# VHH binders against q99177, part 26

Target 1, 341 residues: q99177
Amino acid sequence: MKRGESQAPDAIFGQSRAFALSDSSVNPDVIEYLKSVRQEALRTNAISIKNHMNLQKRTRHKSSMYDDEDEGALKRHAISPSLIRLQRNVEIWVRWFNSVKATVLTNAYEFTGYEDETLDLLLLFLKNYLEDMPSKCTTVEKIISVLNQHSFPEKAEEKEENLQIDEEWAKNILVRLEKTKIDSVEDVKKVITEGDKHELVGYNQWFQYLINNEPQHTTFHEKITSKQLWVLIKYMSNTWIKEIHKKGRHYRRLQDWLFYILVHTPERVTAEYTSILRDLGKKCLELIQKKPVEAHENKITLPKEMAELNVEIPAAVENMTITELTVSVIAVNYGQKDLIE
Below, E stands for the ipSAE of ESMFold2; O stands for the ipSAE of OpenDDE; V2 stands for 0.75 times the mean of E and O plus 0.25 times the DockQ between their complexes.

## First folded at step 10 (VHH; framework vhh_rezetamig_d1)

Design h3 (at its last fold request DockQ between E and O 0.05; V2 from the best seeds 0.00; counts 0 for: pae E 10.9 > 2, placed apart)
Fold by OpenDDE, look of step 10:
Structure h3 (fold): chain B 341 residues (1-341), chain A 123 residues (1-123)
Amino acid sequence: as target 1 above (341 residues)
Amino acid sequence: QLQLQESGPGLVKPSETLSLTCTVSGGSISSNSYYWGWIRQPPGKGLEWIGHIYYSGSTYYNPSLENRVTISVDTSKNQFSLKLSSVTAADTAVYYCARQGIDELYWKPFDYRGQGTLVTVSS
């Protein structure tokens, strides 16, 4: 009667380890993969792991009851209004998010690419963009010519306006098109649908990719490996989250990506990955506390792909920011409750 | 190979309770790596997540359906079930049971799904 080892939540991280690497039942290939992920994570984190180990030794200073009445220092650190807001709403926000996550993932599994209609709208957007270019090279003219041969659906223009596609997307697509022999609309479609198969290496490359590409579920299935996901989370934590919070030039795009990242983050993660998420949560929290008013101006919006899934934003969630959501999700779903306490 | 199969009545009267069972074969429900869930697709609409259950019996439901939905698991039979109460015409859909990986190693959301069963709500 092998006593099912009650996977007691790891006392340190408050979550049960998804798996023990030392478990003989674990596929060696998986262990190797995880080792590789760890190694890469270590390479990308300029922050010497040495400093995190030292934080564990913070000795439970037994608050000795020394009675010293120093009346003064009970400065009741007035819980920041931002923290109070998080505490009040965290359950609602996380519940909503989990529902959205489930719905999105459900639909993402079947998503094999752009629907024909969406693709048509993208083509239309591209066409319009190219036509509006002040100077057209021979390549652009050729592409326009090809696109003009395509029969667009009725009222596609009306629908196009609903596509939150930015000109940057078109620019990026154009760069790819220029590198590809384009003889037909199908070629253009292929360029649009075929993700850059090149492994993005490094912060700058990923940044450029994210700002120039809308997040798609297919990207997370086809392009973003588990390892890369965590790299992205680290990058988000280190730099991109600040841009989101400050409403930088690409804050909307990065916000969308962060939302996708949260949606596509596994529910059960190892302690190491939990630590990465915790760091992201901490940074979000810091930002929220530093500039609470500005943060509230950045109401959460559902990415276009998700909006099509009939996901509703309830009133209680309408004023939530992506940074608040991030903290909330990490606090509740990944057992980092101290972030909101 | 893991297989999921939905079973239950294809016709339910308004205000009655829709009941479906998913039978899992080729794998055990008693895994800590997966949620077992229900999704549906109304005619002409996208997929809607209904809820899921963990092998321990912990459930999570779509908030929009939470008051009407009950998901249960029978590990001895390697089955889990859906009950949706007070059904209306709006609940007419193809219903699917599905497995959702939750661990990092098995993070394949809804990697297995049944063939689906049409449930029509009609008087």
Scores: ipSAE 0.580, ipTM 0.836, lowest interface PAE 1.0, mean pLDDT 81
Fold by ESMFold2, fold request of step 16:
Structure h3 (fold): chain B 341 residues (1-341), chain A 123 residues (1-123)
Amino acid sequence: as target 1 above (341 residues)
Amino acid sequence: QLQLQESGPGLVKPSETLSLTCTVSGGSISSNSYYWGWIRQPPGKGLEWIGHIYYSGSTYYNPSLENRVTISVDTSKNQFSLKLSSVTAADTAVYYCARQGIDELYWKPFDYRGQGTLVTVSS
């Protein structure tokens, strides 16, 4: 039956909007990120209307120019087939992407709260982890005391005994618990359900996180700040886009992350951030031209969540690669069209 | 207050056209401030935006559905309609009509939607 996983009825119209912050927290990166996501969603709707009209006009013009282009190509210097492919497809690819971005951003994020049964398992694992610590400070002893007041269902205790949960998770939760005032089990539950906001630092931690976790549209509201999103874009440009393009060991997972990074990239950015995107676009173009791959061998795939959101790849864009999409989005949505001209 | 009500057949045969009408009451569909849209939720899936229409007749559709979708408006009846052609079992869903604000700078969520109507595609 319907659960929080199937999307709550008030996900679009609700009291707990993900894009607005009401408290006076000193997290300007979170506010900046949420504001930029809303601005991008608004532009995506306007661009979608414009791109639909431009695509219809471009298709009519392209058909005429295609006939002329075939004849004209024999009379001109050779042009990279990869660049011609980009030029011919960029508008339809970006239009599709913009519709996907609108769909992802208009759905309320999946509530990352756990089912009561799952939450009881996590609380019990945390309690057992803390009780097994060889040396306990007074804060740990207080948290144990709070957890001892919670009544665990017998089924949860039976299930926890038979299951392994990542000890690193418990360590991270403890660090966060030590930073907050804990008076009840509900305070512990809140820490567990809020997610990590500033725990990952540096290339190695991010790389390990990305390769071990599937992205979800909610990750960018709970885990990743706008500053961190731009750090990830730099890692993509410097390193990961090449691994994606050559189908390296982690290429599918990194491709999924790149797709979501593009979805969550703000449209209205400073010149500094535009330059970061341009660098990624240049790297994508370099790879496409210097290391061409057959589209059927490196077709874009969507993260698993997209099927649950009824987002599909239509036949018209079926053979697009993520590298081609990335440079196309940067060129069209961020005013860098000279990259593909 | 503004109310939106979906109406239409709850059962549609494969390859036929799904047809729904949204009746707007407590407000006017003729507004410079709103798009009028359709969204759906297949069983066990998230919401899918189908498309919207401005009261003058301008439309935009989800590109994944655009070759099968027609949205139209009848301002004299204060109604707008959805037609989805060549349906299959994959088109089984709860269909909602909805109002969406127009704002060129910020994304506007749907501020009103109907109760939803289940449409089943089955032989």
Scores: ipSAE 0.005, ipTM 0.242, lowest interface PAE 10.9, mean pLDDT 71
ESMFold2, look of step 10: ipSAE 0.000; ipTM 0.390
ESMFold2 (binder alone), look of step 10: mean pLDDT 83; pTM 0.846
ESMFold2, fold request of step 16: ipSAE 0.000, 0.000; ipTM 0.326, 0.274
ESMFold2 (binder alone), fold request of step 16: mean pLDDT 83, 83, 82; pTM 0.845, 0.847, 0.841
OpenDDE, fold request of step 16: ipSAE 0.000, 0.173, 0.006; ipTM 0.198, 0.636, 0.281

Design h4 (at its last fold request DockQ between E and O 0.30; V2 from the best seeds 0.00; counts 0 for: pae E 9.2 > 2)
Fold by OpenDDE, look of step 10:
Structure h4 (fold): chain B 341 residues (1-341), chain A 123 residues (1-123)
Amino acid sequence: as target 1 above (341 residues)
Amino acid sequence: QLQLQESGPGLVKPSETLSLTCTVSGGSISSNSYYWGWIRQPPGKGLEWIGHIYYSGKTYYNPSLENRVTISVDTSKNQFSLKLSSVTAADTAVYYCARQGIDESYWKPFDYRGQGTLVTVSS
């Protein structure tokens, strides 16, 4: 009766050991890497634990007799109000997020592309944009001519208003259209649907892509590779999260992308990738702590594609920011609880 | 090839419990790389996630259904089941069982699902 060793979550990583290190099928190099990561995590946690143990040891020693009122030292590091908020709400927020994630991913399986109706609305938006251009080159005129041949659904204009499509999208599409021979509306549709197959390399290119394109599930399936996802997370961590938090020029778009990134991040990740997420979490936490009031002004909104799903934002989540959500998700889902402790 | 097949009654009375079973073939439920879940599509509506279960028995439910939903797994039979209590007409839907990859290497959300089974709640 071989006692099924209850794979107790690794206390260090807070996650169930994805890889039984003792499994002979595990690449020794991976084991060594994991050992190194564990060692590094232990070092970082040891520093954190040492800081916590030093804080706990400092609390235990106060019970001794000497009344010396050193009033000064108990500066009870008043847990920042922002941290208290995170601690109180993290479970609710993460539960909600996980539900949303599951729902979105469920629907993403069916949505392998733009619905015809959506595509028609995009075409309409594009048409209107191009028609409103003050100066039209011959290429633009041709595109307009092609689009005018398309039969748009009745009341498409009313529906278009619901499409939070920005002019930047149209500009980007136009650039692509100008590089493509357009003879029919199908060609235009193809340009819209095939996305820019160009492998985006570098921070600037990705930034431009993100700010000019609405995130879609299809993008994550078709365009963003697993490796690229982590590159984006790194970029988000380094710069873009600040833009979101300070309500920069493109904060809404970047917020939407971050939400998609979180949704499309695998549940089980390597130690290396966990480290990347942890860094993002830390940066988010820092921002929250530095400017808590400003952060609360940026209430979470569901991206348009997700808003079409029967996803409700409960009252408890309504005031949550994407930054807070990010910290919460990383803390709970990826075993980085120390971020909120 | 992995196959998922839903089974259960197509008709349930109001206030009763809807019970469905998903039989998995061509793969093992006892994998640490997947969740096994239930989704449904009411007529004229989008897909709704109901919940999923890990091979260890850990469950995750849609908060909107959490109080009525029970998902269980039988690794010996390579099956997992859905119970939805106190059903109403609003629970009429096509129900699908599905697999969700959770590991980075298998991160294809709901890459496999059953053909679906219509469950009608009617008196």
Scores: ipSAE 0.563, ipTM 0.841, lowest interface PAE 1.0, mean pLDDT 81
Fold by ESMFold2, look of step 10:
Formats: structure tokens, sequence, C-alpha cells
Structure h4 (fold): chain B 341 residues (1-341), chain A 123 residues (1-123)
């Protein structure tokens, strides 16, 4: 490992913008790959908009009481077998996780964002959809007038016919445009390129969204803001990590979300955000010690798409749980090693 | 405008060291705004980030590869390089060099990359 005096921040893995494709010349094998990635990114964005539309309103329910024992007293006792297991394995578990995180984030950048040609096609589709609406409010007429001033490439209208974009995407974009001040085409482009950022508020809406939608490695670029990420971490700490640990009704889905939350948590965080992570780590440790792990019953699983990225759980770490991984990552990557001492 | 070009042997024998150089033109590698990185894609598989370097020499490596990887920079030649030691057939991939912006709060995406070069490990 090479270290030196750093002149730049270590903010390498956080919420980030899409990969831009600009080439001077390309190997034929690489050209085939780029065509596949571009087509996949376009389809992923349109499909993600459809998944947003599937959210259902949920009535409020009372939650069960959380089990939160005196953690200070536990730190004064002799080291438990569960803590010893954690201490023995933390380095290999985190090393594996860091490798996975680097791979997932690198591929997420490949599958997000739009080149100018694709963006022009999306703008043209949106314009045509809005012009064909039977009833138009003043806001829609303003958006159309803005789009009419954009100069589309001569070929864009022919290519729109070949593009698989459905009307649900356009409806969702319009909802967001109506809530935004639109003065130019660049404002419309910004709404499109920021993806389908959710306006979900509150625990029940988020819980219903998570259990009804499988996360993808691109979700945190396209749909979930950095502020919303921290809201989800708080919900994990307060409620969902216990459900995951006891293998409750939605535990596999919530585990998949937790895995991607850990992957997308920024490397550099404020003291406030460090405290939020520490609370999650403390809850994980409490659960591990209260109900000792039987690895064959609770071992970690990865989201299904990881096979497509050739990410697998090696035999050396196959018996860890997501709860053990979570506290390990928090302890090592975020400077909270006292949790496992 | 800015161009990155990979160069190096396309065939490497097992246990030897894979060595690639990226030549930067249309811009300076000595910039406080960018990291310079390497990415690879094995045939039929996803992209794997290898690591990157700041022009001062500070490096960041994929932990799964860090025992075998060295990335270096030569500002006088406007180049940076990758060395991957003790290669096996699993290291066969298309290798790309790339530029990545720096943001204190956010990781910036790659904004430029090379065309890619296939490196085959075969005996």
Amino acid sequence: as target 1 above (341 residues)
Amino acid sequence: QLQLQESGPGLVKPSETLSLTCTVSGGSISSNSYYWGWIRQPPGKGLEWIGHIYYSGKTYYNPSLENRVTISVDTSKNQFSLKLSSVTAADTAVYYCARQGIDESYWKPFDYRGQGTLVTVSS
C-alpha cells in the first residue's frame, strides 16, 4: 500500500454523476460493449420511472417497541464469543466489501447519464407527448414553448420512432416539471438528467417503496438523493435492521437495500452523519450479542444483479451475516473501531 | 480535445507483469482537479475499477488488487502507468485509462477515457 501526504480529499465513492462517453477511436470489441451499455442505460432509466409509478399509499400502523438495552454496561463485561468472532474476521470481511463497493460504483457510473443524442431524443419524445395531450394547463403550454425553441438534430425525429419510451415516463417527468421553475431547455434537461428523484416523505411511504421495489446498483444515482440516503440509514437503525436480523417477512428485500446503502454511503462524512452510522453500528452489535449468529441460518445474500457484475461471496467469508458486515464496515471504514473492542 | 491512449503489450505470459502506459494529450496530467485511473473489463463480465493516482503520486487501489498493482505518474512525459504483477488467465481483460474529477463532497464520474486495449494472459 502506497501512502503519502494528501493534497486532495478522499471523496472517491459517494453519490456521483453519470459517466460521459467521449472517444477519439475505439477497438471493435470495445464498440460492441459500448453499444450494449448505452442501450441498457436508456432502458434502465425508462424502467425506473415505471417502478416509481407503482408506489401505493399506505395507512399508518403502530410499530412494535424496540429492544435497546443499556449498552454501557455491556462494554464493561468480559468479551463475548460473538464479539471475538467479529474481531477475528472484521479485516477480511471489510476488505472483501471494499472490493465489491469499488466494482459496483464503477459499473454504476457506466449505466447512468445520457449522451447528447439520447437526451435530444428524450426531449423530442416529451415534446410530442405534451403536444398530443387533450387538455393543457398554462404550465404545460409554457413547457411546450420552451421545448419548441430547442434545435433538434435533423435525424432525431426518425430515431424517436425506434426508441422504447412509454407514456408513463413522460407523465412522471411532467409531474416533476410542474414543480420546478422552467425558463429554458436546460432546466428541462436538468429535470431529466437528475433522474426520477422521489418526493416520498415519511416512514410509511419509504417502507412501502422499499418492499415493493428491488434496488439496482444505479438506484442511488437516478432515484435517491444523498439526503434521502441518510433518512434510510436512520430507518435502518431504528427499525429495519432488527427485522433483517430476525429474518422477518421482508428481510431479504431489506437486506438488499441495506447492502446498496452501505455501498453508496460516502467515504467522507460529517460528524453528524458519523453519529448516524455509529447508532446503526451499535444496534447491529446489540442484535449480534443478544441473538448469537448461526451462520447457516443468517448468512448474507447479495442482490441478484451481482451475478451480472461477477461479484460473488467467496468461501473465506461466506458465513458472515449482513448485520456483522454492517458493524464491521462502520467500525473500519468510518473510524468507529471502539464498537468492536 | 483531451485524449487518453493506452499502449503496451497485448500478450503477457502467466506469472509475468502486465505493463500499460496511458499518454495524455490535449491537457496536462499535472492538475489539482483530476485523478488518473485504470479500469478493466474481463470478457463477458462487468467493469472492475483498478485504481487511480493524483499527480503528486498519491494512489488509491482496489483492495482486491492492491497487493499486485502499482500505478505511477511521469509528469515530464504527461503519462501515467499501470503495472499488475503475477498475472493469471483471470487478468485477461480490456484495459482502459481514464480521467476522474475531484469533489470534496462527491465522487465525480469519469469524463474522458481511452479506447481500451485488450490484454491477453496466455501460456
Scores: ipSAE 0.013, ipTM 0.510, lowest interface PAE 8.0, mean pLDDT 72
ESMFold2 (binder alone), look of step 10: mean pLDDT 83; pTM 0.846
ESMFold2, fold request of step 16: ipSAE 0.011, 0.000, 0.005; ipTM 0.429, 0.214, 0.372
ESMFold2 (binder alone), fold request of step 16: mean pLDDT 84, 83, 84; pTM 0.851, 0.844, 0.847
OpenDDE, fold request of step 16: ipSAE 0.033, 0.122, 0.021; ipTM 0.359, 0.633, 0.468

Design h5 (at its last look DockQ between E and O 0.21; V2 from the best seeds 0.00; counts 0 for: pae E 12.7 > 2, placed apart)
Fold by ESMFold2, look of step 10:
Structure h5 (fold): chain B 341 residues (1-341), chain A 123 residues (1-123)
Amino acid sequence: as target 1 above (341 residues)
Amino acid sequence: QLQLQESGPGLVKPSETLSLTCTVSGGSISSNDYYWGWIRQPPGKGLEWIGHIYYSGSTYYNPSLENRVTISVDTSKNQFSLKLSSVTAADTAVYYCARQGIDESYWKPFDYRGQGTLVTVSS
């Protein structure tokens, strides 16, 4: 009886967290999808610009009250280049974001662990990573000794070579292993298969968790309550958005978390929660205006999990930043459009 | 107990309209708490959300497909349907119907899914 056959690939979404994604596979259907998204985005952008101009005209109509034949020097107001960029692009960026959000939420399923074959491949990758470390402390040597007790199937080495497992995964597992008493292979398996079981409390524990872990959809199932999501949004507003904007030490990791927080923010929110989002949006706008950066220097990258979902960044939206996306989403999806007017 | 079952032709010619029906059993489609939706998985790719419908007739579509998609509901038959016009080879996929909760929790957008049906677009 052969044990090596996998179940249907569409049922194994959670397994992709341990595997490196090869992101270069062009399918003609993907190209056609990107063309349609670009065309929809261009149509939406034209509509948004028209609607914005119409709202401005209505406001000025109310304040004028006079015939246009009146004498007067019309004065042109300086408009921030950053604000013009937001106004011009907000609808195309938000529509793309909404399609990404729909895709991520559609692919949600509960992670229940690894098949024995997949677990053997992860154990073998971990063993090889630890053996290749240039300097090994006593705990690493013990973990290698424990892993040497495990009998790997003959094909595991061939399959492990064909898998693109991320070395960052192995580093994260080692951190967890060092916190646990490891006496057998079963202890290593338990660390690999279990998520973080400890309830996180306070800013320092959340910060350490975020900088040491990539965001995943299942994290929002297992670790983050609705109340905690709003705490994280407040941490973003108060501290982390500045680190992201100035490209501080952990800015890419924090950017990935912000993107996923936006994806998992509820669509229907109370006035209190709307105010929290508005505060984040105001901070984003403040940062954009104080230090305008060219979008090509700070353009968004997708978190690894989102990139695996056949989600791509179309050319029409390629140059937005996470800070620009954040204020755009808050303005459009949460009724705070006055932020960008 | 709740079951969703896709039905419809497995082969559709290019430029024609793909039509699928989902039959709901073990529960009522007339519910204030759920959307009824369609998703698809092209060969070798992830799931793609197509759209959903509330039983009163209100629809929501993926912006990339909205000009070609119609989702409808027939509460008397406990069914909802998908029509995708002007199909090409890019529309070849396994199509699933699904139930989605409306709650403010966004951790579980779909809680029941059909077995799926392969639809191939070819002449």
Scores: ipSAE 0.000, ipTM 0.344, lowest interface PAE 12.7, mean pLDDT 71
Fold by OpenDDE, look of step 10:
Structure h5 (fold): chain B 341 residues (1-341), chain A 123 residues (1-123)
Amino acid sequence: as target 1 above (341 residues)
Amino acid sequence: QLQLQESGPGLVKPSETLSLTCTVSGGSISSNDYYWGWIRQPPGKGLEWIGHIYYSGSTYYNPSLENRVTISVDTSKNQFSLKLSSVTAADTAVYYCARQGIDESYWKPFDYRGQGTLVTVSS
């Protein structure tokens, strides 16, 4: 009875590469799928190993005389510079990411909402936005009046400038405020803090939500279900990642969301979910390959909420793009190494 | 109910090694579903992840602390420990041991955490 070599869990993720297929709670279909994926992965690895072995065997064969110039076939698929970059940096990037992920998640657990100070700054931002509106309806005037009754901390204006809050946030909040009876500042706070309890259904609704809202850890705990997370990943894979890569109108917001999605993705996932991640990875890789690294003007930036958590971006990571990070994380953390090979 | 309890000295001298132990009760460390980690909170600062260990002994550390940190696990005692070498005043913090989910429980990272222990680095 050959004691199946308990593949030591990956030091980084403690993930035994082996899907605990033995868990009785796992759907047999999932087990079969996982077996198939494993088999495919093994096949792919075997092919890769064979190709490497064949390359090593070919180097030992001394070029005897047959000069036949089949110059054509050795088009050594020049590994794209982008792939080389990924291969060189993937370990560093993933290590950094995992650290950030751990730190962020640690802090996210304690995050019960906006700190009072942050909330005050948000209120201030909102107030300023509303006051600057060229046309004010009676509702807006009422809201301004309510906000004017609030005592803002000293130097709040200076701090507000540090809040990378976009006007879109204020617009969205205003829409919610207009639907709510606002009699006090507390009502406004409640609207700000209370996530849209409405289940977002469909691509358009999610897109609008993402572009109009900053990602927050609380959102992932309170609003985004496990199932919805994967829906978002699919949407990211199919459409949103292109906008990020092209520096579309909402690329920063979407980038932030993608970062949060990666942070909040479980370490161990089913084969089905792995497949979804793989698709995202593939899409990112395709995009990276299509645009030369020089075009990567989009250095990774930490979302505001994460920037407050004493997370630093080391020099080795400074030039990393979110798409590169995504590929790297999927390749290493989720066993999709073929993406970077 | 799962409980985590930190133990160790509350005072450490500069350049010495901080040593803490986390005792887990009401559950086994020998679980495939969890990492066992250390986090700290310096005064006036946010929480910092230090590292975690799997029951098999596999460790992962914060890169910023990697050279100074050692986490170990004793499954027989249902304990895991933290060693932080060459401590400075910057290492003064409340230290927490915590459990981290790996799977679906990942959504609730550090769902169980100790009460924390203050470690002061002072000459």
Scores: ipSAE 0.381, ipTM 0.763, lowest interface PAE 1.5, mean pLDDT 80
ESMFold2 (binder alone), look of step 10: mean pLDDT 83; pTM 0.838

## First folded at step 11 (VHH; framework vhh_rezetamig_d1)

Design i1 (at its last look DockQ between E and O 0.01; V2 from the best seeds 0.00; counts 0 for: pae E 14.4 > 2, placed apart)
Fold by OpenDDE, look of step 11:
Formats: structure tokens, C-alpha cells, sequence
Structure i1 (fold): chain B 341 residues (1-341), chain A 123 residues (1-123)
């Protein structure tokens, strides 16, 4: 085991997530790793919950009824119940978030291209997908024809029965193929291997993209630039967070994106970027204070990819809202504690 | 070309401290663009993340190992080290040192790792 392992990232990890994690083509070691991370996350959360419960029992200071009349009614700025909730749970929530973040980023891979074998599998899957389409346009027929000219390895055919390709991936690829002149299988390969280079510009384009696409880790690496990330945070702060909080038409999708945005926000940020995050935090806090969300109505949900990574929501986090999480993460991870004090 | 190489004893007794060093060549640890980490793979099990360190000394550990793990960096030697205290048979694994890229907006995956070194915990 000592000699011959490439210092390069695992080839499997370095490929675009075209297959579900449950796919037989996925490296079993990867699956086992993810299970391990899940177990550790659960254990950590359980310990944290126990410790927090023990601490809460200790701070039941017997408010002795000292009646002292002193008039200086320090307007006990009645800490809003919402703030109290944040203060009580912020450590647990942030710990959980950090565990999730670590899980996602630990399993992060950089797409370096498909291996030939993987590419053949994708081509085969695509072929089958297209052949099974109830209605085929001339373009689809042409693509099928091109793919039929390709000699697939025998091994690929054997694995076909076990291939679970992401249908969404197939749809997206098809859209790209339709926009490309396809004369050969090499053209198809090129479309598959070339990332969507379309740069989204402006609020409307981004909004449409977010509502129509599930967030994925790879999207942040392949499509979202550093500058664009902060643009998205600004959009979130200015407009989308309100829709999330009000459970608007696209609140679930936007919530998922917010989660991923938080996960992919750098640990270290400049003062300028900190200011942007602070603004988001303030906006979230404002919303929480104006309309406290009943915990049962706006429970945080896991994005699909995170669920596939065996991320779970522990009981201590079950009633947490994404806005509460956002404030908590900004307060603790980015040194903005005054937001919750 | 960047190279990472693990070094340390292949055998550790129970209750002792496992100590490994990663030597980095072909690049500097004193970069603000990377975390330097440790992962391990027990026999017959999947990979397990141990922790990582930034060149400034900031560390993040797997919570399951946090009480036993210490990662340190020596920028002068272009090395970082792992200490795992109170080892048991469960700590028998191939240990890898690795680099994880960080940019302004995104954490990058591990882009380089060592060949790995087997550490056996046995009396």
C-alpha cells in the first residue's frame, strides 16, 4: 500500500457528480468514509446536547425574591424571546453547521475531467436516456445516431443495469447538446466534459438559475466565482431572505442555496466581506424579531446532496430556522457576536 | 512538483503517543492558500479525516479525536506533524498527510497527499 498511490486526488473524487452516491460505480471507500463522518457528526452533536442540558440545569439560579424597591428600574430591556433562543442554542447550532461544512468540504472534489471509462458510461447512459424519450426531435435523433456509432466497451454494457444516472444531469446535458453542432461522438464528449461556461449576469439570471437548479458543491467550484458568491450573498440579504422567511413560492430552494452559500463562504474574510455578512446577519435578525417563526412551521431542511452525504438533523437542531442558523454562523464564525448579544 | 512524505514509527505500543511528520517539498507550507491535514484508513475501513492546520497554527480536528489529537506546524522546516495520544488497536491505520487548497471564496478539496504510512498499534 505504500508505493504507487498517486499524490493526485482520487480520480473518482475528481469527477463531476454525474452519478448518485448509491450507484455501484461509486467507490465503496467513499461511501464508507461518508458513513464514518456521519457517525462522528452524530456523536458530537449528542455530546453537545448533553453538555448543554447539564449547563442549563446549573444555571437555574434560585432567583431569590429580594423585594428591594430600588426605583432605578433598569429597563430590563426584555431580551426578545427570539434573542434568548439564539443565545441558548447558538453554540449547538454552529457546532452542527461546522460539522456539516466539514463533511461537505472534506468530500469536495475538483473536477479534472472524466476518465475514459466513466465517460463511456455517461455516453451509454445518455444514449439510453435519449432512446427512451417518448418524443424525439431531429436533434435528438442525430445525437442518438452519433452515439450508435460509438463502440462501447463490454464492461460498460455489463454495468448498464446498475447505472443510476442523475436525470437532471441528462436533461442539462441535452440542453447543451441541442445548442451545439454535433457531428461526432467527440463532440458529445466535449459537451459533457466542458462545464457550462455560461456566465450568469444580473439579478434575474441568477434568480432563475437558483430556483431551477438544486445547489451542489460542484456548482460552487465550477460555476460560481468568488465575486459571484458575494453578489449572491448581497441578493440573499436584500431580497431572497425575505422570501425564505415568509415561505414564499421558492422559499425551499432559496433556503437550500443559502445553506450552501454559508457552507462555501470562506473561513477568513476581509473587512469588506465581513461587512456584507454582517448585513445579512442583521437582516436575518430583523426578520426573526419582527415575526418570530414558530419552530414547527419553518424547520430547516437538508438539501438533497447533503442528505445523500448522510447528513442528519439532530433533535437539538430540528426546530432551527435557516435565518437563525445564518445569524448564528455569522455571529460565531465571523466574530459578529454583538448580533446576538 | 509538490511532494508530501509521511515519516514516523510504524509500530506504537498501546497507550503511547503516535507521532508522525509530514515533510513538504516543492512548495511552501507558509501559504495562505492551503490547509495541511491528516487522514487515515484503518484496515478494511473507509477513510477518516483527522484534522488540519493552517500555517499560522490554527487547527481544526475531528471531534471524535479532538481530545487526543495535536497537529503542529514548523514553517522553518516546511513540516507539519501529528500526535495522537493514548493509542489503541483501533488506531491502527494507514496515515496520510494531505494539502487542501483554499481560495477567497471556496475550500478546495485535497489536491495532494502523501503515499501513506502504516502505523500498527501492538504490544
Amino acid sequence: as target 1 above (341 residues)
Amino acid sequence: QLQLQESGPGLVKPSETLSLTCTVSGGSISSNSYYWGWIRQPPGKGLEWIGHIYYSGSTYYNPSLENRVTISVDTSKNQFSLKLSSVTAADTAVYYCARQGIDESLWKPFDYRGQGTLVTVSS
Scores: ipSAE 0.000, ipTM 0.223, lowest interface PAE 14.1, mean pLDDT 78
Fold by ESMFold2, look of step 11:
Structure i1 (fold): chain B 341 residues (1-341), chain A 123 residues (1-123)
Amino acid sequence: as target 1 above (341 residues)
Amino acid sequence: QLQLQESGPGLVKPSETLSLTCTVSGGSISSNSYYWGWIRQPPGKGLEWIGHIYYSGSTYYNPSLENRVTISVDTSKNQFSLKLSSVTAADTAVYYCARQGIDESLWKPFDYRGQGTLVTVSS
């Protein structure tokens, strides 16, 4: 392993795929909502095509009269085709995005804590792991003492004997327990339930995590705090959006993360946070205008969880890029419309 | 008050390894909020960021130097170290150890630094 690759371990350590892939029932009200969003997107697409043809007609009219009327002012006021495309489509794209956001926030799996019986199993496994350690420092002895005060149901002890929990999970929990003041079993439960939120620190550790993990809704409750969300937005603005736009080494994974970051960005934000979003929007616009990529080659794709929720991409959105979506969302949902005017 | 102090040889022979240690006093190197980094300034040139380390061992290096640089940390001694292998006269510089906020953008290489130590590469 090279020094530049010495990054944090897997932060979702210990969770099985069975917890992440449980079947989700689709609420009929969500189905009706998605149908209404599709209908609105299709209707607005027809309007946008009509406006595009009117623009072409005006341009053709100017060109057919070019020999008679030359004006330097028309040349100076021309705006890029990329900006026109944004202006024509921003409302449709943002309405679709808002529908997707609602679907993810309402229907995607969200870890809200372990059931009491599952938590008892995890505590019992941790206790047994710690008791079997060959050398025990004072901190480990204190944790064992705290766990000994907890009454484990006989049913939990029977199930623990049959469970296959990764010992690496226990090692990672112990590391976090050693950094926390532990006075009761509730303190241990808190550490187990909160996951690895405090293990990822700084650009390199977050980059490693993102490129190796698909975004999931639950991650924004288990792993990513509100403060860390804004750090990730800064990393997007400073570095990752360029990699996405030029189809760099990890662009598809980073694109999926950007989509989920937008979904989980708070609806109400301070002026400082609005400025951070504005910087991202400016970067997106710069990339679209200076180094355009054909829409069909960088079109948005759905992250796996969204596809499993039966989110679909309507025709009006089919050729949108994540970069275009990002500036559109920032402009409309966060009051930065001057970016696209 | 936090203080950083560089230590190590001021003269290193070409092709050998430059080795510096930074001792942190008035604060703990085992901080969740900071990277610990190395910066240098060659004579007549601007500052060049060398790399940094988080106290758990996570590192990131300037790509132009990364095949010759090792940064390490010893939390029990409240120290971190720089090794730069295969040095040449071009590595002659004033070397600073520095604290870098991990909540800061990558354009602020330090918010505290040591006094600096001149390392000369010469026979």
Scores: ipSAE 0.000, ipTM 0.202, lowest interface PAE 14.4, mean pLDDT 73
ESMFold2 (binder alone), look of step 11: mean pLDDT 83; pTM 0.840

